# Ledger of designs, part 150: VHH binders against c4kar8

Target 1, 263 residues: c4kar8
Amino acid sequence: MAELSTPSPASPAPLDGGRGDELEKFTLRGARQILQLLQDLITHRGLITAHTGGGHSFMTAVLKVDEERGRVVLDPSPDPQANRRALAAPRLTCVTQLDGIRIQFPLVGLGEGQDKGRPALFAPLPAEMLRLQRREFYRLQVPLAHELSCLLKAEDLARKPVEVSARVIDIGAGGVAVVVPTGAAEFVIGGTLPACRLALPDGEPIELDLEVRNLNRQTQRNGTEQLRVGLRFAALPRAADTRIQRYIFKTERALNAKARGGL

## First folded at step 11 (VHH)

Design j35 (framework vhh_7pa5_2)
Fold by ESMFold2-Fast, scan of step 11:
Order: sequence, then C-alpha cells, then structure tokens
Structure j35 (fold): chain B 263 residues (1-263), chain A 126 residues (1-126)
Amino acid sequence: as target 1 above (263 residues)
Amino acid sequence: QVQLVESGGGMVQPGGSLRLSCAASGFTFSSYAMSWVRRAPGKGPEWVSTISGSGGSTSYADSVKGRFTISRDNAKNTLYLQMNSLKPEDTALYYCARGDTYFSIEYWSSPAFDIWGQGTQVTVSS
C-alpha cells in the first residue's frame, strides 16, 4: 500500500498565475509525439501516479495504446474504492518520469471494462502531454517552521547598498523564490545580486550569486504588499547542489509522512 | 542498453527474512534515486521504498516501515532491499525501478518511475 496523500490540482492552494505560459514551452500537442511518448512509457513500463482529486491518487501504468479506437488502456488500482473515485472524477492528472524527465498529462472520460479478459480502465488519448527536465522547473514549498532564509545583497531605492534577510518560500535545483516587504530593496529583472548567503539547515550558509528572474507583487489579506522575487543560481557549486537536492528530498518525505499521518 | 536485474527472491515462512538485489547497468547509477515496487497477483503496483542517489535519504511505505531497509552500493551499481519480519501480505513480484517519490510540481509530491526490471518473486507462506 503506497498511496500518496497529496493535494490535487483542484486543491485551494493557489497556483502561480504566470506558470501556464512557462509550461506551454514544454507541452506536446502533436498526435504523433503524444503517441510516441505513450509508447515509450509502455516500453519502459513506466509507473504512473494518477491523481483523482480531493487528495486521492493511485498507481497505474499504460498497458496499451489502442490507436484504432483512439484510447489508452490503464492498469486498474488494487483498491476498488480508488477505481470508483477515478471513474467519478472529471479528470485524472497522470504523472510519471522517463530518463529524468517529468511527464504529466490529463485523462478525461475514464471508463471501465476488460482488455484481453482482464479488468482495465480506458480513456481517450490525451490532447496534450507535458515534458519537463526535473532540474529546470521543480519547486519545493519551504515549510515556514524551517525558517529558511537568504541574505540578499541588493540596493535600496536610493541606489545605496542594503542587506535584506528574505524568507525563502520555494526552492529548486535552479533557484529560490523569496519574499521581501515592498520598498526594502530595488530589484530589476536580469540584475545580479552578488555574494548572497543561503541558509540551509544542518550546515553553514552557502555563498552564491543570484540573478533576478521574475518579480510578483502580492497583496496579503490585511492589505499589506509583499514582493515575491524569483532568483536563479548563477553558478552553483557541486557541494551546494548536493545539499539543496538532499534538503528537497528530506523535506518532501517529511511533508508526505505528515500528510498521511495527519489523521 | 539500460537494464535493471532483480534477484534474491524465494519462498519463506512468516516472520522470516530475505534480501533482494538489483544490478543496474547502462546509466550513471549514482545520479538517480532508486525504488522498490511490488505487485501481488491480480493487484496493481504498490510503491515500497526509495533511496536517494547518494544514499543519504530513504523513505518507506507505511506497510513496510520498520521491517524493510533499502540500501545501495554505488561502486557496484547495486540496490538492495533487506526484508525482515515477512508477512503473507508481502507476497508479490518485486521490481527495481529508477525514480523517486519526491518529484513535485504544483504543490504535490508524486512517485515518478521509469525502467522496470524483470522482477523477483517473493512468496511468504506457512
């Protein structure tokens, strides 16, 4: 029993409004490309996590692509209730990995039946599939309890040097997102912040150069504004890369365990 | 070219122990998280355990936590699963898989696996 207790795409947790434009670069819409990718998943017996909404998911695999009927054939869950939830869901969000590349696609119109005398789930072929390098996009939401911070070397509105201790809200292999009060410092997309210090648990702060990639003003419920700054690692040392990846692994597992144990 | 070959399965009585091995070839083993996944007859696949590329982090399904231990030897390109206190419900074909459960976008974690080995059969019966 390896059921993940995670939020679905329909979860109330807000998504980045601009993320859709970024993901479009990695979206496959050609019928031939989609068919080839599904065949690659069959060849590699890729395990798929299918999210059915409401925090529910199950493990499946593509058993067959039925080109004649325009359908994909999926392995049903060993849990009958998971299959019933899947059949009732307006869509499945399917996630898998192939050669370090994340593959994600929707399935709509799920049905139940048999394939070669065995129970199976059927769905029309997806109209689109997402193909992402893990290192380019993945972001871990940093738990507030970790108090993970980055000391930014920036300039204020008067072009004077200023140090800002910013809370890290998400982290990935390519960078971090931080929040700062509006007016604490001036940021310019494409600008470099040299010799910043990223404080990870269980070690000394990591000194690194950060490039400003995006800026988003967010209004809090009390009416105050925060600035969310997306920062790219300009040149990440191998040891720092290893520590960041380990932090991401450890934190995801702890969050997963907490979500399942929060009965 | 890329291959995973599982071994070490067999028949054992409840309460017994087995150690599974997975020999990897055709890719840079230490660069990938590795997992064990099992499938009981007539049932879908179930994730069992994951270990990071360096071996510094591990995770387990609740059904096996405290009984199973995942480990790896990067010099030998080999993944292991030590299974203790085996129960009849552990009876399954066990697969070695390249991938992990931590990969997430949009605020959820999700197992993402590729490359199935041949599998190795574990039968726990009295």
Scores: ipSAE 0.013, ipTM 0.407, lowest interface PAE 7.6, mean pLDDT 77

Design j36 (framework vhh_7pa5_2)
Fold by ESMFold2-Fast, scan of step 11:
Structure j36 (fold): chain B 263 residues (1-263), chain A 125 residues (1-125)
Amino acid sequence: as target 1 above (263 residues)
Amino acid sequence: QVQLVESGGGMVQPGGSLRLSCAASGFTFSSYAMSWVRRAPGKGPEWVSTISGSGGDTSYADSVKGRFTISRDNAKNTLYLQMNSLKPEDTALYYCAKGDTYFSYEDWDSPFDYWGQGTQVTVSS
């Protein structure tokens, strides 16, 4: 008697474990939507980074969607070790981009073979795909003429509370980058600055909590040093988010109109 | 259609220099921070350097500080990476990316909007 078993449905593992719960609103689960998105990746020749775990990855592409067999055909790596790692991995995490949209999907049950006489990798169609719009990461470079500032509530070198008016150099949906003179305040990555005040050109300052995400020391052309501080919006009321987005949109459109004018 | 096209890679001996270029189109180049990201064979992406839209602010990974210089020419919509004192460990495919600092290990948490096709840098004797 041959050992026969009905294989488990070729169902991809959940997207990024616990992140799947938070990402439900960005997750495509409809078979038609998944097939259309994979076809769009083929049409636009989208390069895919396939993560095999342990910090290992390789570049691939979807060559074909085999709807009859319910599988995708992928371009193998020219590195034989990358292909061996991929075949041994419990899953691939595939990441790509299409017109500013981040696309991520799992592939499980990877196999190898040939397509039209050429080496290929095969995997069952993913049961889910993440589609995350990248608008959230756009950073508007703030025109100097706008004099955009943020009053930061921080600590000095002696850990005493200080208020620092910092120039906003860029702004996005998720935060701002500001510039402060070296020594004006001390910042700790991951630290929260409560009740800061962001001054937009229109209306009253917005009170918000900021989290320190990065610190970069920069030397200006004249030899003076300044500190660039990346700050994330820890929480934004919808009204504040709307005002920030309107400022970004309005300013970007004005800058784009001027650039198209050819001056 | 946002497009990023890298060039300038090649083979070089340890201690050598290369200058990478990235030609950008389809967006207002001066309004976005730009980054260089590299991928060594069998490894995940490593952030290398970022430059602000105006070119006034730059940052570097610790592994390349003092050896690499990022710059941009906003009139030509071009990003550059000057690589000096190259080491075998710098061997990687180098990508141009639209966006600033690489905050997360998971790629989908990356603030980068777009990545180019990459240009190969090989440092060996």
Scores: ipSAE 0.000, ipTM 0.174, lowest interface PAE 13.1, mean pLDDT 76

Design j37 (framework vhh_8fcz_2)
Fold by ESMFold2-Fast, scan of step 11:
Structure j37 (fold): chain B 263 residues (1-263), chain A 126 residues (1-126)
Amino acid sequence: as target 1 above (263 residues)
Amino acid sequence: QVQLVESGGGLVQPGGSLRLSCAASGFTFSSYWMNWVRQPPGKGLEWVSGISGSGGSTTYADSVEGRFTIIRDNDKKMVYLQMTSLKTEDTAVYYCARGDTYFSIEYWSSPAFDIEGQGTQVTVSS
C-alpha cells in the first residue's frame, strides 16, 4: 500500500486519527462540529487531496453535506482511473487546509452515483476529523551529518551556571528536541533557559529563550544513558522563524529527493 | 489575507501557446510551493503542476508533462504557467493555488491547497 516503508519526520505520512491517545485532543467527534467543519470547507472552496492508498491520490472537494442521509457528496476526479482506485479502496484519507489549519478525515464506504444529474462520489459522514495547527504537527529529524547543536544555558546539580552543547535531534516551527548526557545539567519542566544559542548552518547562531516541555531518560543500546529534552521557542523573532523554516524546508527537500531516488 | 490573482487566459487554436500569470500577496511567497489547478467544463478539479518555494523542484500531471512549464519569480511574487502544444482537452478555468512550505513525496501526495482567485479561462478551439 505505502510506497515508503517507514514514514519519518522528514517525510511525514498523512495523520491517522486511529493512532494513539496523542491525537485525541485534536480530534473532533461531535456530529455538530463535524457538520460545521465540512460546511466551512464548502463555503471556502477547500481543495481536498484524497489518498486512495499505494501512493495514489486525487483532488476533490465537498459539494454538499446531506445531513438527513448522513453523507457527504464529493466532486469526482476527471481521471476515470483515479475514481476506480477510490471506489476500490477500503478507506480514503482526506487532507485539506483552512487558513493554515490542517484538516484530515477518513471516508469509508465510498460509492458513485449522481447528484442533480451530475456524476458524484458519496460517502457516509466521517466519525472523526483531525484539526491541527500545521506549526504543531511537523518535526524534521535532523541528519547526523548536519551536526546541529544548541548551546544551553542551564544550571548544574549544585545550581551553578553551566553551558551545555546539546545535539539537536529534531526541529519544528515550535521548538527543538536535544540530547544531553545524564547529569550534565538540571532541567525543570516549565522552566525557562534564557539566551540559548541555536547553531544553524550558514549563519550566526540564533539567540533565543527556550522553555523546557518534556524530559525523557533513555538508555542507549551501548548501555550509556542520555537525557532527551523537549524545548519550546518561548518567543521567536520573525527573522529567526524564517531561518528555521528555511532550514527545515531545504533539509526535507534534500531528504525527500534522496528517498525518491531510493525507491 | 492570502490573495492570488490569475490572468493570461484566452481563446487559442490547437497547437498554440499561452502564458498564464498569478500574482500573490499576503504571505511569504518564497516559503510556499505554488500550484496550478484546472477545472474543465462539466468536470471536477484537476491538479496540473507544482513548483517548490525556491523554484528548484517542479512536478507535472502526466497529461501536461513536456508541454507545460511552471516558473516562478520570487522578487515579483509571481508564478507562471507556460503552455505549448495546446489541445482541446486543455480547455478549462485555471486556478493558482498555494501549497505546502515543505517539499516531500508525502506532502505532494497530501498537499493542502488554497484557492483565492476567480481563475482565468483558457479555451482551445478552431
Scores: ipSAE 0.006, ipTM 0.365, lowest interface PAE 9.6, mean pLDDT 77

Design j38 (framework vhh_vobarilizumab_d1)
Fold by ESMFold2-Fast, scan of step 11:
Structure j38 (fold): chain B 263 residues (1-263), chain A 125 residues (1-125)
Amino acid sequence: as target 1 above (263 residues)
Amino acid sequence: EVQLVESGGGLVQPGGSLRLSCAASGFTFSEYDMAWYRQAPGKGRELVAGIDSGGYTSYADSVKGRFTISRDNAKNTLYLQMNSLRPEDTAVYYCAAKTSYFDVRLYSPSAYDYWGQGTLVTVSS
């Protein structure tokens, strides 16, 4: 289901106050904390984007934590090629969200087998998990019903200007992640896309400059592949930042109200 | 087949300068986040400076304003320009690489996929 999709990250995590790398204070290394967080991901059936390197990822989920054997059990991709890439990778970088909080962790030593007669991937428990409880790291998974889009000013393969309407799959204080139609444009990490237009459900489109931060060819749960582009807001006027934050908070509040309504 | 080879270490007097280089091979260098770590006698590895695939830099507070990290994607080389060196900078300096397929930085040593063998920097009179 659409509401269960886990989007690619949109932007690099900002440093605390622009000073140094402070992510260590958000890193969990206690065995009890790691086990609890993994169990929370199982309980909420959270979708995980597992990055295998080379700009490739696939969607998975934690099916089980085997404390006795010190390992996690993951749902394999229906695409055999995605599973082969994962098994060949020296590590997986797993990215997910729980209640809007970004969670990331590495898995090393991935293997394959079966769990209760069903195909499964296995890995040792991670030694660390990153849990980012800061506003700038918060990402809203955009409901498909909102039909949120961003009109990108980009270049095609021949370096000719093109406009591309991209679907926004997640949004945060620092940027958006979008799905780009196949063959629509060429993207270079670090490249700037000037005067793009972000369409929120109410009001005029927001004009802003976007920087390409990541490119990811993600294998979906149905086995299809799509290009996801992470875009950083180069700078936002206070009014634009306020509108984006208002949309995020309104949408989260509505989603939380729906969940408390018996879903 | 991935290799990271550091060079440029040596003995230097306090207040002096050194430039470290890290030659990378066996992967698409431009797509990787790169970092310099150091390890002093009796201490664990600590981050000195990082530079992601997009060229954005991070520095440890102890080296800000003195050290500059940079990369040359055409030459597959990472650099660390070290100025105003102090005895406390004495350490083995390691080049490290990780995939840049997520946009959140994790500067734990365990986050890095590949490591060089290190180059010794000694700051002493």
Scores: ipSAE 0.000, ipTM 0.227, lowest interface PAE 13.4, mean pLDDT 80

Design j39 (framework vhh_vobarilizumab_d1)
Fold by ESMFold2-Fast, scan of step 11:
Structure j39 (fold): chain B 263 residues (1-263), chain A 125 residues (1-125)
Amino acid sequence: as target 1 above (263 residues)
Amino acid sequence: EVQLVESGGGLVQPGGSLRLSCAASGFTFSEYDMAWYRQAPGKGRELVAGIDSGGYTSYADSVKGRFTISRDNAKNTLYLQMNSLRPEDTAVYYCAAKTSYFGVELYSPSAYDYWGQGTLVTVSS
């Protein structure tokens, strides 16, 4: 969980811990199930957003599972500051997606070391992993080639109204996650951004109200930092929901066709 | 309680037609992907046709152009119109439902959450 916010399940932010009873049926606690899921993440080269608390995260991946020592080995950030934040954190919350399934797990006791002479981060195997197969938690990773954007109505650092074109990085039934240019706007968790415009590849932009659910300064694999904002659809109209669902469906069909052709 | 109840099966001569129906209850039908599977004597279950929550359809090559899958969300009912039936279409036909992830074509039987009891279709002279 992030300490400063109650993240939306529709973003790459951690799920609300207050839903523990509801999430129990999606929680894996068997050692073999956990090992298998971690191996699946390795096989598919799944990118992981590791939340270090205080609104900070970095992008990593599971490099291997050391069954003998009961550990996972993670790819460190090229940014030393991100690694220092991770090592100082009492807990990492790791969020990823595999074949449309949201996966979330904690890592406690992060250390640093070497894997075959290369710097690495390691932690004990998680005691539990969430594997969410419900449509409401599904997030499409938006292909960069689609240039999907959302025009946000926000305020700058001087509290003046500004319009910011933000790149949409993922989209689901409940909302979108966007990347905002550094210094372009200020966001407040729980704040409403009225009359924003979501531009899908075909048709007119969809006008909708968005609620800010989470904020993350994420260190990318190349070491640069970006602000990622999770936004919930406030009272999404049926016609807008239909168009968003159609976009998600068409895009996943294209991705599935490409993957099927590779097998 | 979730249930899927198939009907419309029977004996038909080659070249004939049948319409299968699947009545669904206990879940929000309009949000689910639906499919027809069949199991021929001595063979495993295979996909016949699928229709997702958005109305997009897919068909097995062996039935393309002959069968049509459709859904009526107001009636919570899935249909399969089978035309130009052949002896090799003889099978037990099953209705199946799974959560829609929009574009995830997991046509493995293990991907489906709910299954009907099946309805027998026999094509013979």
Scores: ipSAE 0.000, ipTM 0.115, lowest interface PAE 16.5, mean pLDDT 79

Design j4 (framework vhh_8fcz_2)
Fold by OpenDDE, second read of step 12:
Structure j4 (fold): chain B 263 residues (1-263), chain A 125 residues (1-125)
Amino acid sequence: as target 1 above (263 residues)
Amino acid sequence: QVQLVESGGGLVQPGGSLRLSCAASGFTFSSYAMNWVRQPPGKGLEWVSGISGSGGSTTYADSVEGRFTIIRDNDKKMVYLQMTSLKTEDTAVYYCAKEGDYLSEFYDTPYFDYEGQGTQVTVSS
């Protein structure tokens, strides 16, 4: 009778793989750091938008941090329906700001009760908190059908010059985000890629210098890893800027029209 | 269908004031943060201000902080932008934008949905 050793449930793969090195620098995971930030929110009476999903949210605040019980106390909504949605949600996405910096953190396991005789919401302490800056400029998500590409002049790991054709996934007045195969080139944040070529559908490619501003590893649904590279326009001729703006505007209008059922 | 209609733009002198309005329909208005964004001539779209669903929280771009005030009326489904001490660099088409749903817990900025034609603000001497 061979005891079939039940395979130990595979530990959930740490969600760690997809957070590019850049996101990590903005992520607080230390218990002390998290507690301090929560306390700062209390001190500053930071209003928090708690998102429950489906476009629903309510305003709350951290009222107390209970370190002994490892939980946060939140102010319930004056709207009973909002509280019901919150309690039913598998996760709250809490968004706030402190000193102009966006703070985002998840809460799971929300419950209701009383704190000092007052209605309150309770949740375990967040495992992580993000401190992010808002984008000042809108970036257009490029439709896949447009097949925008950027020829990147980069270096490989051996510092040999390589040209990488990258798909543009978003574009704005200040730059582009592209995706490249993992290992196609070595990118360094703050590095300049000279004489790259951005292909727009309306004419000849635009030659421009790009500065690497962001690197994020992404795992696709099919398990393939890609590198998302955020690039800033380091030097953009006025004519090129005009073309880019025209493209963005035209594309945005088309997308909006389609969304309205007009196309 | 989400509908946003902006109004209140015009020509003003530097130092002047304007009040923009946005009429919203087609969604649960109080459930969404609302934003103003603007597109200066020859530039990309930039974020200006945001207000939470309840109106209890407001945020501003550094360039407009202290000069602009965002307000909402959930009963009327209206968002307003009071602009004061206007500068030439404030010249732009202004759009009202609905904050999109948070699809990712790690999204660094909200997505803005705007369907309106915008309202032109021109600050000139």
Scores: ipSAE 0.014, ipTM 0.226, lowest interface PAE 8.6, mean pLDDT 81
Fold by ESMFold2-Fast, scan of step 11:
Structure j4 (fold): chain B 263 residues (1-263), chain A 125 residues (1-125)
Amino acid sequence: as target 1 above (263 residues)
Amino acid sequence: QVQLVESGGGLVQPGGSLRLSCAASGFTFSSYAMNWVRQPPGKGLEWVSGISGSGGSTTYADSVEGRFTIIRDNDKKMVYLQMTSLKTEDTAVYYCAKEGDYLSEFYDTPYFDYEGQGTQVTVSS
């Protein structure tokens, strides 16, 4: 019984600046709030995806905050080319997650050096940090034991209608992520899948339209390939929304209780 | 290894047309959805258009719908973006991308891995 690592949370995408008006209420600009959030990232050893532009990114982490010098210390990439791109970039867009909450911030004026004898990158403290603590941004990793599924109505590679029972790997207020065998159906970003059925415990399947937001192929450790599909709820009745939120809340509480109660 | 090589960009006047090409190698091309994404000066990545592996389904960002057409030739392992009625706002580096990274946050724009340097499109009078 392989405890398949809950599919490693896929790298979050950089947020579109065109949503600045909608995101302003989630933007932290107070120096004390920024310092506290950066410290929380250190405490939780949060991995950060740093986007350097042109589709390039690397994994980093905040090693420490130097409050006296007003700067952060970051773990450099083992790839020298990634570090060169980062140092040459006008800005980095840093994206991470704490307890299901998306955090994003810019870094400008990146430099390099050493911290206590180890290579490090340095940058001034960000002027702002985005912290998306909304119910529609939270993602529950679905326990395998729950066997949650979504029946997708799609087309196969020959453009014929097919129904695919997809395993739900995460769920939030805004949508689900599912896995399907590669080749089972055809997907395209922005495409709509009508009249799909989401099976939740304690009730009939929820019928809904889903929009494809993301496609990613995952090669499993055994060499098999799965397609992960990110699906947004196009419209969600209040009763369905209530059932989804109830499932998320109940499952998170049970997972927390299990983690604390077992030795 | 996966390679995506973009070409066809250039300087064009508003109202003009360009055809971008992307040559793919190193993977089973017909099994992957393909996308065009762009990065305007001083801005982040913007998804532009997508096409399914068979070519049977196409999608477009609202900003380009009716003006751009995505097509693919699976025998030649090529994807194209036919751009018409170009606007100054279409000025960007354009990248060809196969299926993007999985997103944990659904309202975010997709993130795509790409291997090429892109092709520059400048729309100016």
Scores: ipSAE 0.371, ipTM 0.769, lowest interface PAE 2.7, mean pLDDT 80

Design j40 (framework vhh_vobarilizumab_d1)
Fold by ESMFold2-Fast, scan of step 11:
Structure j40 (fold): chain B 263 residues (1-263), chain A 125 residues (1-125)
Amino acid sequence: as target 1 above (263 residues)
Amino acid sequence: EVQLVESGGGLVQPGGSLRLSCAASGFTFSEYDMAWYRQAPGKGRELVAGIDSGGYTSYADSVKGRFTISRDNAKNTLYLQMNSLRPEDTAVYYCAAKTEYFGVTLYSPSAYDYWGQGTLVTVSS
């Protein structure tokens, strides 16, 4: 039962691997969440302690995220021995803080090269990042033309089961926001909606459990009232996570292409 | 029609070397991220090494320093040079291909669009 505390920025030790089950709920595996967190580290000029094993570590920073090539660029150590150890290591364990919150991630496949003519270290984007006590996630605004929906299994005011088809207005690696007509179902913050079905354009609907995170009543410009419900993916199979990430990336690429052509 | 054909597998003694090849057809090879996966009896598929369309490489901890992934875009061929082979490297090795996802490299097996039939590597004395 050790607390997941926020360590000092100076030479923090990696968290115990034997606590993997407890850390899973704080582990980000969505590619857009990972990209956003790495960009936050760049924006806040966060110092990273990179552990190379055998009690060795060095101070680094993320200089750049190369989204096109799926890699991160790191500042090499001024100590050549530290860089040699890092390149020889099977993995780096990177530890940092952002706004007092612990962030930890592995890097595998470290290489060396040049960035704008200066020495740099390169690694593929991590497949996972640990973030303690952060709930901010990247969100894609879903184009109306996609007609993306989620069939919610909920209860009415009399506690009877009802199914509600809700329009998905935004989606991220951690969840969706949907719009539901007022009075269609009862939602309780912290409540779980089991076996809901998320319809993505490619393939069969994804069956998943959703947790209610927030509720907001909206009045449209025409005077129609709708309920916005924020929903977290409670347990997401790897295949489902991959399909959601694929949809987000394909949609962003299409929106970026449209924006360039629309200028 | 997309096709990935692996070759170069076989029986080798511990400490030996093998070079695997994957011949690709039916897509623009140079624009795809490529990877080698392996599956030992009774286990799931695991990443061995990946190489993106720009040539950047990634390796699993268990093979780093022993294996080298490379690509020849002119020949539409992916390679895996395996040195200092160990009995635990015994597996069926699979070639896999996927398009990029907005600059993000995903290493889950479900992220890959195309798979070869596999080539068996046995490391035994």
Scores: ipSAE 0.000, ipTM 0.114, lowest interface PAE 17.2, mean pLDDT 77

